# Designs tried in a protein design chat: VH-VL binders against Cytochrome c oxidase assembly factor 8 (COA8). Part 86

Target 1, 167 residues: Cytochrome c oxidase assembly factor 8 (COA8), of Homo sapiens (Human) (q96il0)
Amino acid sequence: APERGAERRDTAPSGVSRFCPPRKSCHDWIGPPDKYSNLRPVHFYIPENESPLEQKLRKLRQETQEWNQQFWANQNLTFSKEKEEFIHSRLKTKGLGLRTESGQKATLNAEEMADFYKEFLSKNFQKHMYYNRDWYKRNFAITFFMGKVALERIWNKLKQKQKKRSN
Key: E = the ipSAE of ESMFold2; O = the ipSAE of OpenDDE; V2 = 0.75 times the mean of E and O plus 0.25 times the DockQ between their complexes.

## First folded at step 3 (VH-VL)

Design na34 (framework fv_ebronucimab; at its last look DockQ between E and O 0.55; V2 from the best seeds 0.00; counts 0 for: pae E 3.2 > 2)
Fold by OpenDDE, look of step 4:
Structure na34 (fold): chain C 167 residues (1-167), chain A 123 residues (1-123), chain B 111 residues (1-111)
Amino acid sequence: as target 1 above (167 residues)
Amino acid sequence: EVQLVESGGGLVQPGRSLRLSCAASGFTFEDYAMNWVRQAPGKGLEWVSGISWNSGDISYADSVQGRFTISRDNGKNSLYLQMNSLRAEDTALYFCAKDTGYYFDSSGYFDYWGQGTMVTVSS
Amino acid sequence: QSELTQPRSVSGSPGQSVTISCTGSSSNIGAGYDVHWYQQHPGKAPKLLISGNSERPSGVPDRFSGSKSGNTASLTISGLQAEDEADYYCQSYDYSLSGWVFGTGTDVTVL
C-alpha cells in the first residue's frame, strides 16, 4: 500500500521572508511578495543610535505589518479553499468530473464564478469592514509617531548646530 | 520578571460600584494592550474588556458594555476597571492579562496573567 | 453563542494521548483567526500553553501540540501525565464582537 504522503498542510508559516537585506544597508528594504499574503514585507532598518521614539515607531510598523501579513495570508487561504470547494460542488452537481476529457482541471464558466465572488464578498464584507477600521487605527498611530520622530530629528539637528556655534 | 498584580476586589452590594487596579512590572507597559478576564466560581474564562497600548482602542464584552470602563495609566504602569451597576452575575475572579501586541485586535495573545482579585456581588 | 465550544471533560490514563477540540464560528476560528490555548490548574491563574495554533512557548513540554482546521482547533496531549490534570481553554479573536472569546473549557482528568 503506497504510503500516502501526509500532505503537510502548509499552515501559512509565520512567513519570515527569507529575504535578508544587505548587512551594510542603512535603509528599509522591501522584500518580494509573500507567497501567502502577496504583500511585500518591509525589513526595517535599526539605527545604531535609535531613539526610544524611533524604536516605538519601528515596533508599531513591524507589528502592523505582521498583522497585515497574517490577515491577508489567512484571507487568501480561505478564498482559495472556498473557491475550490465551490468549483467541486458545482461540477459535482452538473455531473461533471474534476478533470476534462483532455485531463485538464475542470473549470466553471465566468457566470458561475461570478456567483462565487459575489457570495464570497458578501460573506466577508463585515470582516473586511473591521479590518479596514483596525487598519486605519494602526496607521493613524503610525503616522502620529512619524510626525513625532520627524520633530525629534529636527530638534536634535538644531541642538547640534547650536553646540557647534558655541564652540 | 513580568508581574501583574490585581487589587480592588471585595464584597459589594448589587448596584454599587467598584474599581479594580492592576499593577504591571517587568515589561514596557506602554507597548502592550491589556485585558481583563474574569472567571465566575466554578465557571470558565470570560473576556471582559481590552484596551490598546495608547487607549485609542477599547472594547467590552456585551455582558459589561455600558457598565464597565477600562482605562490605563502608562505613567503608572497601571490598568483599571471601573465597574458600575454591579450585578450578582459579575461575581468572579478578575484577572489582568497582558497582550503580546500593541492592539488586542487579533494581533496577539495573553502571555501573562495576574493571580486575580475576587469580586463578590451579594445582597 | 459568544463562546467557543469545547468538550466538558476528557480523561485518559498516564501515557495515553488525549485531544481537546475547540469549535468556533465564521466570525472567529472560521474567519482565520489564530487559536491560543491556556492551561489552568485549580486555584491558579491561566497559563499560556499554545499560541498561534501550534506554537509552544518556552517551558511548555513537547507533548502538547496544537492544530487548526476550518472552524475547529485541537489540542493534543500526548503521554499524559498526572501534572496535566487541569482545565484547558481555547481562545480566539472574534471580529463581530471586536474582542476575544474563550472556549467553554475542558476538564482533563488523569485516571
Scores: ipSAE 0.540, ipTM 0.836, lowest interface PAE 1.4, mean pLDDT 91
Fold by ESMFold2-Fast, scan of step 3:
Structure na34 (fold): chain C 167 residues (1-167), chain A 123 residues (1-123), chain B 111 residues (1-111)
Amino acid sequence: as target 1 above (167 residues)
Amino acid sequence: EVQLVESGGGLVQPGRSLRLSCAASGFTFEDYAMNWVRQAPGKGLEWVSGISWNSGDISYADSVQGRFTISRDNGKNSLYLQMNSLRAEDTALYFCAKDTGYYFDSSGYFDYWGQGTMVTVSS
Amino acid sequence: QSELTQPRSVSGSPGQSVTISCTGSSSNIGAGYDVHWYQQHPGKAPKLLISGNSERPSGVPDRFSGSKSGNTASLTISGLQAEDEADYYCQSYDYSLSGWVFGTGTDVTVL
């Protein structure tokens, strides 16, 4: 570790800890959707001769993935919780139980659920606006560093090509 | 061994300026967001400002917005806080705090803190 | 809300358990953001005690535990010892502030 005692392990399980790439993989590997975020985590391949610039890009992408996983896991949990609370509240108001006479989970019709979706979107508008702002900032930084890495790789290829022709 | 050492605090009159510095060592400074947190005498912690690894994302508490400027020099492993138009209410011990992420957001927390530098704003 | 709400003080005798609550709002803890805890001894800098609601960093005794439910997080200190006498602060992220918010702080005294 570049620093002693630093940990980010509490967000890693939601993103990348639940799948294993092939042992001989020399490329990034995409796993199954995470249970909570419903996003597919990416395991980043680490080249044996990774440059400091390549390492920085990879770490930035990993950190952005963990941030994104945490946001959507939280969002999905909040949506599910509030949806259940909304359904429960409306059924109670109608004098209905949580189960039908056949023992099935009681539900609201599409028209009633439309009210919940509108309320949820309105209530979470600011949260999503801030998420989009931060998402753009992170992707601009990643794109910038991808450009730097690309330029570094072009330069290195030119140096190696020149060396091979000199030999 | 991670170390954060703050400096630049002192006694200053209202309306004047101070610049705080935080010298970092023992970790790859350029890979982490950094934050300033203050604590008024006998009071609790108040987040002041945060800056991402590349200075591309900066945020301030409403109480200091427009008066304070956070900056960093990754080549010198240093964090700064330029404090202008100081008020009596800015009197506090100012801590430098390291984030665990590139950004000072929901996926991080403060794993290391400096000892703080005291700023007293009094006439 | 600019601060998370904590009790001002908690006291106990050696060997007892004490619990500190931390209550937030819809833009921070209520939005599902993790809660972190810091311990501050008199005249010292805060030190990370619990991260991500319940994770204990290396070097922190297992007497310290954290939990979170809804808008409230809790820090529990079991087997209270003299060295636990300190101020304790919770922390969460607030999306409307685009920054961090700390709790009001709790003074733990060991009698």
Scores: ipSAE 0.323, ipTM 0.732, lowest interface PAE 4.0, mean pLDDT 85
Fold by ESMFold2, look of step 4:
Structure na34 (fold): chain C 167 residues (1-167), chain A 123 residues (1-123), chain B 111 residues (1-111)
Amino acid sequence: as target 1 above (167 residues)
Amino acid sequence: EVQLVESGGGLVQPGRSLRLSCAASGFTFEDYAMNWVRQAPGKGLEWVSGISWNSGDISYADSVQGRFTISRDNGKNSLYLQMNSLRAEDTALYFCAKDTGYYFDSSGYFDYWGQGTMVTVSS
Amino acid sequence: QSELTQPRSVSGSPGQSVTISCTGSSSNIGAGYDVHWYQQHPGKAPKLLISGNSERPSGVPDRFSGSKSGNTASLTISGLQAEDEADYYCQSYDYSLSGWVFGTGTDVTVL
């Protein structure tokens, strides 16, 4: 099972039910795991008066989520296909069929499967190294914009306090 | 309407430099990665370089690494390519291409292209 | 190797179907990255034809279709027309190059 990426500062409350549309929700929502990537998608709230910085942050998070889901969906598919091909090849080498007499899928023991895991990890090491680099670059940008949004909100509160003092 | 207009091409001798510019309009330039793609006469497309929306991620094709520098000015909606130590094999039509993502990685593709600016490197 | 392999040329008569293959490696198409297709008429800039393996942008006729399997993508033009005479390029991301890779290009000729 591949590790999920960190959900730093982009975690939101649980998703809504089917009869509770987010018309009055002020929160991002986390949906159920995607069946292909096994990652939980965030359903982003879009406020009526979203600032340009808030919009940029939301779009960065949306795009990073799509990128991450695509990567892990593809990795899960590749892992499953290569695992079955490895098992098939080893069963053929032993002169065994793909299924037992009962019709269940034939498999390999844990020691035999360890060879697959080692081979898969070595083939994909460079790919995962570049994924980790890109993941950190994307999350640094998201963190940077979270800080800019936080400062914008503080500034707006100071502007509101300035107006209240003058009233 | 989305427009990408390249400029700065010309005829130069090997070893010299040129700076290409791409003026963008009709979209929020700072929300997208940008790419340079070239096409030598009678040849196919070759990706040259990409730059993320915030200039935080930059990559180059091996053929130009160390000689070309990509940059952008989001305030001016402009993309640049500084081309140093030009060689005859750099002779090509250079296109500016808009990526659909913030980064020039697996999540995007090129939805709009400029018409290109011709660079000829010859004695 | 930083190119996706395409046939150099394909030809057909009007109304026929042609298929263009695009073969990559384990660092691009074989890694599961999408394939995109561009059409380029002589003297013109490339234009997006297919994105995400099979999606047609607005204005692209439904006679253009794309698919991907394993390390290979395909573009099919059903009902070939004179205006389809152009060069066609596939594209994918390559994680080992941290960048984009184009196919070698296919010259489609309408007889």
Scores: ipSAE 0.400, ipTM 0.741, lowest interface PAE 3.2, mean pLDDT 85
ESMFold2 (binder alone), look of step 4: mean pLDDT 94; pTM 0.958

Design na35 (from n42 with heavy chain H100Q S101T I104W G107E Y108A Y111I; framework fv_ebronucimab)
Fold by ESMFold2-Fast, scan of step 3:
Structure na35 (fold): chain C 167 residues (1-167), chain A 122 residues (1-122), chain B 111 residues (1-111)
Amino acid sequence: as target 1 above (167 residues)
Amino acid sequence: EVQLVESGGGLVQPGRSLRLSCAASGFTFEDYAMNWVRQAPGKGLEWVSGISWNSGDISYADSVQGRFTISRDNGKNSLYLQMNSLRAEDTALYFCAKDQTYYWGSEAFDIWGQGTMVTVSS
Amino acid sequence: QSELTQPRSVSGSPGQSVTISCTGSSSNIGAGYDVHWYQQHPGKAPKLLISGNSERPSGVPDRFSGSKSGNTASLTISGLQAEDEADYYCQSYDYSLSGWVFGTGTDVTVL
């Protein structure tokens, strides 16, 4: 079954999702949700006249996207593994088989699953706090560099206008 | 190549200790439950112990409970069995076996090592 | 430990069909846990033959088949060949033991 395939998966994939924007694209494109992280990847447009500062911003955004995708792909994989382990452990404890009489997967009710969710969140609290801290740090850095790029573009436009008036 | 290689077996006197190792290669060790299975000379298979992918779920056969300790080091792709207070009836070929899933107790053992012989005698 | 019960030996001639039974209890096979089968040739490690009652791993001939009903599972080998001479073990989970149990093993002899 698909669930068995997912259970046997090795690790979350790394890198940016494999999708292609339309030919001759001149802007950023948003792809479908990644299979593993469930996040939508952004494909960044690279202008021909990209400045070093613009390149730094783009790389920071790309690195942040990859970091974010890897974090959630790994978290989702860990959640799925621990959820299956919890369900199987509880079924074992009750003396119940892993399948119903019709061959379907046996499941736990919402009250029983609430114990798992509480434990998972508690166990991962520190990891999620570090993620949030780093997420805010990265967003602040991106915002700061976006501001610098905006100022650079304004300055370059002013220089171009002055040169055009001179000629 | 996907394989499991056991080591650490040998001749040991009753009441003493021995530690077995199992080295995994060719697959992502950290994603699978692991088991120890033994087979006495001329006898059938006996499950000894199992450990889940993250060491969160561990169990032992009644015959070894309190004497044996299973452990794993995912960073070294290795499984271990610490055997204390050894008895003559612990004499067997000890196999390392990989579960098909992260959790143990539902799926089959799809990869087996060739085993390491433990002989407990004076 | 409470093991699954198998016949000690089964024999047949090449081309014949043989069936090995594996009988458990209410705490294992009877509780709905799947049965797995292993083949072991002399001096070799066990090899997974049937997973989850009836699933064949890649490389296992279709002449091997498994089934389960109530407290009993069966392994059938059709078109018996000389290479099938080996020991066969069933396996299931036992919730009362919180662990795996293997069958007593069946020696298949090809005459």
Scores: ipSAE 0.000, ipTM 0.538, lowest interface PAE 13.4, mean pLDDT 83

Design na36 (from n42 with heavy chain D99G H100E I104L G105S S106T; framework fv_ebronucimab; at its last look DockQ between E and O 0.62; V2 from the best seeds 0.00; counts 0 for: pae E 2.1 > 2)
Fold by OpenDDE, look of step 4:
Structure na36 (fold): chain C 167 residues (1-167), chain A 122 residues (1-122), chain B 111 residues (1-111)
Amino acid sequence: as target 1 above (167 residues)
Amino acid sequence: EVQLVESGGGLVQPGRSLRLSCAASGFTFEDYAMNWVRQAPGKGLEWVSGISWNSGDISYADSVQGRFTISRDNGKNSLYLQMNSLRAEDTALYFCAKGESYYLSTGYFDYWGQGTMVTVSS
Amino acid sequence: QSELTQPRSVSGSPGQSVTISCTGSSSNIGAGYDVHWYQQHPGKAPKLLISGNSERPSGVPDRFSGSKSGNTASLTISGLQAEDEADYYCQSYDYSLSGWVFGTGTDVTVL
């Protein structure tokens, strides 16, 4: 009975980074690169007295990170798949097998692969443009809220100093 | 409990304008993208427009582009759809739909209103 | 308008399994955007049935399952019940439209 090759479910898993920061950590942690997106996830610290602005900033950052992880995971998967299909198609057209006589995976030359990259970039150009647009919008909002949080922290420090002088 | 209540629907003549409103409650309105989806009688769902949490991203279906304007007031927990130059094909039940994310390009519609009927007829 | 393609109708007997396909394009499902599914009973608002290709919201029975491969997503209803008679819509984001697209809808009938 031919072993039905387990169709690799190309579901980019929701990359819950398996990295768990120490429970007693009071700062953000950067995890190892995700295997699908190749992006390093940030584990955000949640302070006990998180302000509404700090919470909003954290949520925006978290959502943007997840968005980025998903985009690049899918992009990398698509790239890998299309690359493999391109290689297989070209090898077949050349009458070459998928493996060399030495049992190694057959590869295309740099010139042939350049055609693939050009085609892939052309095909995905619009997708990347929209991604970049959205990326800028998201990061602009994050940066804006970073400024707000910074101002809030300054204000709170000033209030505390005034209260200490009055006592 | 999350509630979305649409209003402003009615009978209008072609070429006229109408403004729809959606009152949101039970969640932090300013943290979510909001959408309008319509359904013509006996037809499927059609996405009409969406607006991000801060109104920084707005999008329209081609069918309504240049005629409809989506807006929001986060202070009032309200979503609006200004519909100008109405056509017979705009006749539909209009749903307010809550997005899962801050932005339009992420998430799904987890809550829907009951809809408000817009009828465009001569 | 770019719609995701669904079968117009699917029918099954109680206890049977039915599958609804949702076919998109390279600018939506094929671009790697998630597919979501909604159930709509007559005269009711749509209800989220499946999120993120395969995730079930709270209160959705286990007999509903979602999958995605290439440009096509699928909703499977196992152990079909009378209450499952409804319209079903897939949804995805399309980057070329900078907006959401719905499927054409599928009427599920329980025989």
Scores: ipSAE 0.801, ipTM 0.915, lowest interface PAE 0.7, mean pLDDT 92
Fold by ESMFold2, look of step 4:
Structure na36 (fold): chain C 167 residues (1-167), chain A 122 residues (1-122), chain B 111 residues (1-111)
Amino acid sequence: as target 1 above (167 residues)
Amino acid sequence: EVQLVESGGGLVQPGRSLRLSCAASGFTFEDYAMNWVRQAPGKGLEWVSGISWNSGDISYADSVQGRFTISRDNGKNSLYLQMNSLRAEDTALYFCAKGESYYLSTGYFDYWGQGTMVTVSS
Amino acid sequence: QSELTQPRSVSGSPGQSVTISCTGSSSNIGAGYDVHWYQQHPGKAPKLLISGNSERPSGVPDRFSGSKSGNTASLTISGLQAEDEADYYCQSYDYSLSGWVFGTGTDVTVL
């Protein structure tokens, strides 16, 4: 899934950064951090004889990854945008330019920036509470199905051992 | 072919109950969140309730909270809406809508039924 | 607060472009949630028209396009045709309501 262009200023891209897992990988593969979300995507291996339980687990993990990538890509863009707006507003109030003498972007001291971080956390508190709630619901289901898949695999190994003994 | 067929609508007096059903076919029902959406005569669409693939995440519009109960039976490929304490304001065509995702907060509604009419009148 | 704001109606002549706005709040569109669009002809169920702000499902003509910026999404119908006469609804998730919200709906008339 290629990334959407970075030119949009208030929406997160819908895709994962361009990465190319090995063509013949037989395992899940973890790619480099996505440009926008800063999360490392997983490429999920799909075996030829994937059981219905294994398929369900994989699809749950894939959807949760996409959801998580989209959330953090959007939050990172919002954070960066609002941080620059805060700095610009405070520098303007102080009668200072947007650039230092050397041409680097001007910024505020740590105490001034603490006001921004506090305001951002307060403003986004409810959104992050709902994200955390949804995150736990999703990961509870994933953990439950990981257990079911593990038990299925143990049972299949035992059945295969029984067949080899009887033949 | 994806199909959603609603049933259970009808004429009912205020304060009474109805149970709506939605029979699903043509897709793996247990892999998707499901939703109820209603449309009062001559009015727009209003989301009523949604349920995740495993019934572990359920939500309701404020207007129906505490009166309506959404449920699903993945073994029967069926979605339900139990509507108690019905009011005149609940009069609407009720649609069953398939989510594109396992959970409520993502995806879109890619398939809709034709709806079942609920009329609450004294 | 439980609805996204759309114009009640818009109209255009065949071949013209029509744009429908959809304005939300900081708990839905402004929180970064995708906007989806549905078309509803009289007496019919709604049909998905645009997903993910701008994605057209298979079978939707490319004269339909969508965009989003800030708290506002837009649906544009280029090259308006008689069959485009219908009601159009936007949709977004709202985290404060823990649910979906639809727009108020827009009646598109082809003159």
Scores: ipSAE 0.546, ipTM 0.790, lowest interface PAE 2.1, mean pLDDT 86
Fold by ESMFold2-Fast, scan of step 3:
Structure na36 (fold): chain C 167 residues (1-167), chain A 122 residues (1-122), chain B 111 residues (1-111)
Amino acid sequence: as target 1 above (167 residues)
Amino acid sequence: EVQLVESGGGLVQPGRSLRLSCAASGFTFEDYAMNWVRQAPGKGLEWVSGISWNSGDISYADSVQGRFTISRDNGKNSLYLQMNSLRAEDTALYFCAKGESYYLSTGYFDYWGQGTMVTVSS
Amino acid sequence: QSELTQPRSVSGSPGQSVTISCTGSSSNIGAGYDVHWYQQHPGKAPKLLISGNSERPSGVPDRFSGSKSGNTASLTISGLQAEDEADYYCQSYDYSLSGWVFGTGTDVTVL
């Protein structure tokens, strides 16, 4: 049973087997949105002659993506749970059932929901502040290594051009 | 084979200083956050300090802030803890622990050293 | 620093099942940070037992399992054996402290 679940769409590792880059692809590819985080993962292409610097950049990007996916998956689950609890609490206070006459899920108007959103943002302000700090640190490191990789590729291209002239 | 070997512990009087070292081998040291964790005799684990892969992020437990300094030398595969103004409450076995991530806020401690004993007593 | 709360001790007979709770706050477990578990035998260094709430490292028996919900994580040891007699610690990251917090520790006794 756990093994069958791992092969299905809603288990992240098995998703790789259903998303294959086109033949002759030598570039990164963007997958479908994750069920929980709602973010599209990047499937990184690993070149045959990946340099240590290119490998470092790829690993930093992969680790940052995993961290980002985990944060937003948890944030979305927390938001959904607290939203439902808020709606149920307000409907109970108003003496209303959880379902309408037609059997549809009972909802609050936009003005009432605005109160929930304000409270949720206020409650999570510090958490988002720390997330942004970590996000900034990670992106600074990635940008720095992107620059180093670009310089390495320019240098290698110049070396290749010199070798071609010598031959 | 991943190995972490702590050294530098010993008996020291209150108010004095001591420097701990952790020698790492069997993995790419520069790619991982490193941590110091202590355990007083008969007590639980207490995280002391951590340092990211490039020393760009460093953090301390409130109990040691301003007294201890963590540092690393990636060229020597070594982690250090400079302990100043030592107190009796700092008496503990000090473990070196490897994070599974480049950064402090992610990754579990997948490998631990055997620890080095620090005794602060008059 | 604030610690994660664990029961001081848990006991069981060989072959039985025990569960250890680990309760945190809104700045650590409640903020969505993963919970990791460590096993420590007397006189030994801690050993990673469960990573990322429920994942077992290679070499850890499948009778150890972990879960997490809200502010609380749990470690369950099924089919208790004498060798499981040890101290168990949970761990999570705390964003308000910008550092790691360990649980108070639980002593598991096999009767």
Scores: ipSAE 0.311, ipTM 0.749, lowest interface PAE 3.9, mean pLDDT 85
ESMFold2 (binder alone), look of step 4: mean pLDDT 94; pTM 0.956

Design na37 (from n42 with heavy chain H100L S101G I104T S106Y G107S Y108A Y111I; framework fv_ebronucimab)
Fold by ESMFold2-Fast, scan of step 3:
Structure na37 (fold): chain C 167 residues (1-167), chain A 122 residues (1-122), chain B 111 residues (1-111)
Amino acid sequence: as target 1 above (167 residues)
Amino acid sequence: EVQLVESGGGLVQPGRSLRLSCAASGFTFEDYAMNWVRQAPGKGLEWVSGISWNSGDISYADSVQGRFTISRDNGKNSLYLQMNSLRAEDTALYFCAKDLGYYTGYSAFDIWGQGTMVTVSS
Amino acid sequence: QSELTQPRSVSGSPGQSVTISCTGSSSNIGAGYDVHWYQQHPGKAPKLLISGNSERPSGVPDRFSGSKSGNTASLTISGLQAEDEADYYCQSYDYSLSGWVFGTGTDVTVL
């Protein structure tokens, strides 16, 4: 199977199996790795009295997760396609069949595959540099909004303390 | 809904040409190898031609090599078969079939169209 | 050119088991290429039944199973039902032809 059976399943009353966070969770929930990206999705808890800043932070984190998932799903797909193409081309050049006698797909040895990995990494170096740059930009923005939310919470606590002392 | 729909079949005289089309929907067409398979009336399946996801690898059955040309247009989600110098033995129902992989030769055909009938007769 | 060899017909009673053989050569099944199986009802397109020697696609009952040994593959239908009456084709890749080969086809009759 392309993925291990590590997916969490939840069963509806009708007997239909589905993946979802625990219904009554009051905190963030982390799921199993996605089939294509191999990244674990996070379901963010939404407080009843979410402030506009808290909402902005949550949406930024959700958008960053979706962007990250899409990037790695696309990268893994590209890797698989180019790897298959490289193996196909090399086996044709060597006059070898596409399958072993055991019925497994014919593959190249580690030394031959090293050429593919080297070329793939070189070809995608700039793409990964831009990914890292954007990842850090997004983390900076998240940290910035986390700081704003923290300051808002401190202000609210100070206001609460003031009221408590006023009698 | 994942679907393949063939068109372009008909009655043609020996020596003439015909072009078949296959319209794909419901899946990412550009990610899969595509194949043409034919079946003469009352006979079994015969593979005709295959094309990789990027058109970089194309193959033909010996019986059609040099007469038929497979092609695809990923922007239009379409597969084509140009059939030249048609013979009576080319009479068959022509199926469009989706490969499970990016290149034909490794994996099974998971989705098939209903076929388009080509009759080569005088 | 060359086709994989299947028996022309196989018959069984409801609830029984039938097995269809598919024999190739050193350039296809004997070379290690996977065998795939298709079911075709009269007037219908073929349907993928078994992929990669033994894998069942979603929607295919457990009654259908595949195996491969040497240059021969087998499709076994257990608990035979009336709806299983159809033509069955095996398929493998042939490196000497640089293309796919299908089996001669087997007509399964449920008596």
Scores: ipSAE 0.000, ipTM 0.472, lowest interface PAE 20.6, mean pLDDT 81

